# Designs tried in a protein design chat: VH-VL binders against Proteasome subunit beta type-11 (Psmb11). Part 9

Target 1, 253 residues: Proteasome subunit beta type-11 (Psmb11), of Mus musculus (Mouse) (q8bg41)
Amino acid sequence: TTTLAFRFRHGVIAAADTRSSCGSYVACPASRKVIPVHQRLLGTTSGTSADCATWYRVLRRELRLRELREGQLPSVAGTAKLLAAMMSCYRGLDLCVATALCGWDHSGPALFYVYSDGTCLQGDIFSVGSGSPYAYGVLDRGYHYDMTIQEAYTLARCAVAHATHRDAYSGGSVDLFHVRESGWEYVSRSDACVLYRELQKARSLEQELEAKACGIYPEPATPQGARECKELFVEQEEVTPEDCAIIMKTETM

## First folded at step 4 (VH-VL)

Design q18 (from zb03 with heavy chain Y101F; framework fv_zagotenemab)
Fold by ESMFold2-Fast, scan of step 4:
Structure q18 (fold): chain C 253 residues (1-253), chain A 120 residues (1-120), chain B 112 residues (1-112)
Amino acid sequence: as target 1 above (253 residues)
Amino acid sequence: EVQLVQSGAEVKKPGESLKISCKGSGYTFSDYWIGWVRQMPGKGLEWMGIIYPGDSYTKYEKNFKGQVTISADKSISTAYLQWSSLKASDTAMYYCARLEFDSGWYFDLWGQGTLVTVSS
Amino acid sequence: EIVLTQSPGTLSLSPGERATLSCRSSQSLVYSEGNTYLHWYQQKPGQAPRLLIYKVSNRATGIPDRFSGSGSGTDFTLTISRLEPEDFAVYYCSQSTHYPYTFGGGTKVEIK
């Protein structure tokens, strides 16, 4: 799995490979690893797509309920805190391990990393999955906040395609999404091998060193701009059984 | 049996107070939103507001805010619609309905209605 | 608030005929995940409304298959393939995509 997201002047980009895990006897259908949560919010998946999709269904119900109560959808930060709290309430379950929430709220474009242990980090760039070290290599070299839309699309496609070439557990096509103030858009699905070959052919001998700097070689990667989410629900106090009951009650009804 | 049962018809004079009820049975009352709908004689349906009985959180449609009070008592599975001072223009059929908000966000269960007549 | 406009206001038909009822929204009823929260309710004289169709095209429990819903975005249709005597009623479309939830003005299907 390789999923990535980054925040830039014109919104948030989310991209992912489409490879599914399944037996060798039967062909696996393409997997959709970027899932709409609401008009201005997307989530990525890094565990089994079915498990992560279940969490996003529960999250959607809770967000709609909160919109009804409060007259507006929760912020991306509020949503990330809610998801982290919900995942923390499922003891002994290994459902959806890590995700990125990509959205636009009253403060503009926002991006959060959420992990099943309750971790919630705000940042400008995140990549998740077995291919993420390779994707980070490309992202770290090419990213800048003032990218044009076309530059952002090319960077995202480049990063996922490079990761699929290097990671045995990533492959298929590259799904590309763009979250704007007006909402999310499914931009394209492109064959990863074709894209990788096209990107490599576009790099002349004069630019071969730059192509290597894109991270086609394995290297340790760290999320750029990652910061502790100081407004996490769990930061005030440890999640209590009563907190879990309230969240799970909403899920049940 | 899953049902909403409303209080009986009321005949009132302008200026009088009134409180009508909607009692749920056959389901966990505090886990569903209850909405109130007005239908003037010979007219269509109008949304009035919604309440979550679990914590009594209430939202009103703007035209009804300040004109009516929506409340609930979860211990007896009953929602209420109340007027402090009735007007002739309040003459209508009033329905309560349960909002299915898990996946569909539709009114799946309706009370039989309470006819309120306000005349001098 | 979202305004739902139903047309025609009155539809005069005979039993056995096809009825087509329209509902137009002042803005898109598609929610972000792709669901469209447009529903149809039937109200017979002296009775409470009854859920007929939910989320554009899904029949509620107990509703005969002669009732069908279709549409997308802002334009929606309720179709009754062959009117039965018990189908002469007022039909309301309703949206719950955005609060406040709203109803259309209704279409009365009456005997010609």
Scores: ipSAE 0.016, ipTM 0.534, lowest interface PAE 7.9, mean pLDDT 81

Design q20 (from zb03 with heavy chain S103Y; framework fv_zagotenemab)
Fold by ESMFold2-Fast, scan of step 4:
Structure q20 (fold): chain C 253 residues (1-253), chain A 120 residues (1-120), chain B 112 residues (1-112)
Amino acid sequence: as target 1 above (253 residues)
Amino acid sequence: EVQLVQSGAEVKKPGESLKISCKGSGYTFSDYWIGWVRQMPGKGLEWMGIIYPGDSYTKYEKNFKGQVTISADKSISTAYLQWSSLKASDTAMYYCARLEYDYGWYFDLWGQGTLVTVSS
Amino acid sequence: EIVLTQSPGTLSLSPGERATLSCRSSQSLVYSEGNTYLHWYQQKPGQAPRLLIYKVSNRATGIPDRFSGSGSGTDFTLTISRLEPEDFAVYYCSQSTHYPYTFGGGTKVEIK
């Protein structure tokens, strides 16, 4: 699995490989690892497919309920905090899910990382899955906030394609999504091997050197600029014990 | 049996107050939103508003804000629709309905209706 | 608010005939995750409404397979393949894609 997302002037990019596994003797179909949550919010998936599907279903339900109550959807920060709190309600079930939430809210493009242990981090770049060290190598070299839309698409495709080349557990195609003020767009699905070859052949000498550098592994580090959700001034309400009880009752239905 | 049971028909004069009820049974009342729908004689269905009995959060439609009060008492699994001063134009059948909000956001259970007649 | 327009206002048909009821919305009923929250309710004379079809095409529990829903975006249809005497009623489409929730004006299916 390789999923990535990054925030830039014109929105949030989310991209992922399509390789999946379903059993020892069965061929697995292409997997979608970027999931729409609402009009201006996408989530990436990592972990078991059953866990991810359950959490996104519960999240969509809760967001619609909050929209009904408040007249508007929660901010991306509020949603990330909600998801983290919801997951922590089920901590004893040993769930193992990592996600990036990619959206647009009052502050513009917004990106958060959420892990099933309740971790919630805001940042500019996140990559998750077995291929993430390789993707980070590409992202760290090519990313800047003021990049153009086309530069962002190329960077995302390059990063996932390089990760699929290096990671035995990533492969297939590259799914590319763009969250804008107007909402999310499914930009493309491209074969990773074809994409990798096309990018390398189309480049100048400098770009060829850059493509080779994309294959180097960066030193392991916490994503640059990441901050705990608690460190941010967020006005959104947290999940209460009463909310956890409601979620549990609904899940037993 | 899962059901919503509404209070009986009412005949009132303009200016009088009224409170009608909708009692749930066979399910956990505080886990579901309850909506209110008006149907004037010979006319279609009109959405009035919705309440979450768990904390009594209420949301009204614009045409009913200030005209009627929606409330609930979760300890007795009952939602209410109340008028401080009835008008002849309030003559209608009033339905309560339970919102299924996990899969489809539809009203899967309806009360039998309460006929309110306001005449001098 | 989203306006739902149902047509025709009245259908006069005999048992055994096919009924086709239309519902048109003033804007798309597709929510951002791709689901369409258009539902159909049946109201028999003197009775409360009953959920018939939810999310365009899904039959509610206990609803006979002669009832089917179809459509997308702004144009939706309820079809009753072979009318039974018990099907003569008023049918309302309703949307819950956006608050405020709204109902169509209804189509009365009456015996010829």
Scores: ipSAE 0.125, ipTM 0.593, lowest interface PAE 5.0, mean pLDDT 82

Design q21 (from zb03 with heavy chain G54D; framework fv_zagotenemab)
Fold by ESMFold2-Fast, scan of step 4:
Structure q21 (fold): chain C 253 residues (1-253), chain A 120 residues (1-120), chain B 112 residues (1-112)
Amino acid sequence: as target 1 above (253 residues)
Amino acid sequence: EVQLVQSGAEVKKPGESLKISCKGSGYTFSDYWIGWVRQMPGKGLEWMGIIYPDDSYTKYEKNFKGQVTISADKSISTAYLQWSSLKASDTAMYYCARLEYDSGWYFDLWGQGTLVTVSS
Amino acid sequence: EIVLTQSPGTLSLSPGERATLSCRSSQSLVYSEGNTYLHWYQQKPGQAPRLLIYKVSNRATGIPDRFSGSGSGTDFTLTISRLEPEDFAVYYCSQSTHYPYTFGGGTKVEIK
């Protein structure tokens, strides 16, 4: 799995490979690893996509209840904190270990990383999955906040394609999404091998463009601008263990 | 058996107070929203409001704000619809219904209805 | 507030005939995650409403195959392929995409 997301002047980009687990002589459908949560919010998946999809279903339901209660959907920060609290209720059960939430709210574009231990971080760049070290290498060299929309699309496609070439557990195609104020857009699905071959040909002709757009050095990077969700506490209602238990009981019934 | 059972028919005079009930059984009452629907004689279904029994958070349709009070007592798995002063125009059948929000955000379970007649 | 308009108001048919009921919404019923929360309820005389179809096209538990729902965007249809005597009832469409939840005015399917 290789998923990534980054925040920039024109929104939030989310991208992922489409490879899924498959046995011999079995047709394996393409996996969707970027899941819409609502019109201005996307979530990435890690581990088993089915487990993460279950969490997103529960999250959507809770967000809708809160919309009924408050008259408005929670902020991206509030939603990330809610997901972190929900995941922490399943401590010791690695159903969905890491995710990134990509959205647009009253404060503009927002990006959060959520881990199963309750970690919730705000940042500008995140990548998760077995291919993430390779994706981070590309992102770290090519990212800047002021890049154009086309530069952002190229960077995201390059990072995922590079990771699929290096990571045995990533492959297939590259799904690209763009979250704007008007909502999320499914930009494209591109074959990773075709994309990687095009990048190699470009490299033989203009190495400087490869260095600027994609970077060939696959080095892990610390996410830029990472901040604890605790710093944004005032934007969300407290989620209690009781709330989590109720949500889970409703799901199992 | 999963069911909602409503209180019996009421015949009242204008100006009187009334409180009708909707009791859930066979499921965890606090986990589901309960909605109230009015049906005037010979008319269609009209949404009134909804309550979450666990914390009694309530949302009203704007035409019913101030006209009725929706409440719940989760310890006895019962939701209520109350009028402080009935009017002849309150004559209607009133239904409670449970919101199924796991798969589709629809009302899958309905009470049998409480007929309220207000006349002098 | 989303307004649901049902047509026709009354549909007079005989047993064995096909019934087609329309419901039009004042705005899109697609929620942000891609689901459309339009449902159909049946109300027989003297009875509480009963869930028939949920999320446009899914039959509720115990509902016969002759009932089907279809549609997208703002235009939705409930079809009863061959009316049985017990199907003469009032049918309501309803949306739960956004609060407040709303019902259409109803279509009465009556015996000719």
Scores: ipSAE 0.006, ipTM 0.423, lowest interface PAE 12.0, mean pLDDT 80

Design q22 (from zb03 with heavy chain Y57W; framework fv_zagotenemab)
Fold by ESMFold2-Fast, scan of step 4:
Structure q22 (fold): chain C 253 residues (1-253), chain A 120 residues (1-120), chain B 112 residues (1-112)
Amino acid sequence: as target 1 above (253 residues)
Amino acid sequence: EVQLVQSGAEVKKPGESLKISCKGSGYTFSDYWIGWVRQMPGKGLEWMGIIYPGDSWTKYEKNFKGQVTISADKSISTAYLQWSSLKASDTAMYYCARLEYDSGWYFDLWGQGTLVTVSS
Amino acid sequence: EIVLTQSPGTLSLSPGERATLSCRSSQSLVYSEGNTYLHWYQQKPGQAPRLLIYKVSNRATGIPDRFSGSGSGTDFTLTISRLEPEDFAVYYCSQSTHYPYTFGGGTKVEIK
């Protein structure tokens, strides 16, 4: 699995491979690893797509209740905090363990990493899955906040394509999404092998540009500039025991 | 048996206060939202507002905010609609209804209605 | 606020005939996750409304299969394939996509 997301001047990019595992005698359908939560929010998946989809279904329900109460959807930061608390509440069930939330709210483009232990980090770049070390290598070398939209699309496709080439557990196609102020857009689905072949051909002509965009894969590092979610929230944004009980009840039904 | 039972018809004069009730039975009252709907004589259904009995959180439609008070007492599975000072224009049938909010966000259970008549 | 416009206001038919009722929304009723929260309620004289159809096309428990809902976006239809005497009532469409929840003005299905 390789999923990635990064925040830039024109929004948030999310991209993922489509490889899914199944039995040898059964064809595996392409997996969707980027899931819409609402018009201006996408979530990535890790682990099984079904388990992560269940989390996003429950999250959508809670966001809709909060929209009813407040007259508007929670901020991306508020949503990330809610998801972190929900995942922490269910930690023992081995559901989706890590995700990135990619959105646009009143503060502009926003990106958060959420882990099942309640960790919630704000950042500019996140990659998750077995292919993430390879994706980070490309992203760290090619990323800058002022990228054009086309530069961002190319960087994301390049990073996932290279990860699929290096990681035995990533493959298939590259799904590319863009979250703007107007909402999320499904930009493309591109065959990863074709993308990688095209990148190799381009290398013969533009070696320096390819090195910058799809560079050497260094040891992955903790994302620079990541900021813990608790620094962004007031105490009242905490998920209540009642919220946790409602989520538990929904899962048992 | 799952049901919502509303209080009986009321005949009042302008300026009087009134509190009507909606009692749930056969289900866990605090797990559902309760909405209130007005139907003026010969007219259609008009949304008034909603309450979550678990914490008594309420939300009103704009035209009813300040005109009525919605409240609930979860210990007796009852929601209330209250006027501090009735007007002739409050003459209507009032319904309470339970919101199924797990997946559908529809009103699956309705009270029988309370007719309120305000005249001098 | 989302306005729901129902047409016709009154539909005069005989038992056995097909009834087709329209509901048009002032804006899209698709919620951000892709579901459409348009519902239909039936109200008989002197009675409370009852749920008929939820989320465009799903029949509520106990509702006969002669009732069906269809539509998308802003245009919705309730169809009664063969009217029975007990079906003469007022029908309301309602949306719960966005607060405030709203009702259409109703279509009265009456005996010709």
Scores: ipSAE 0.025, ipTM 0.542, lowest interface PAE 6.8, mean pLDDT 82

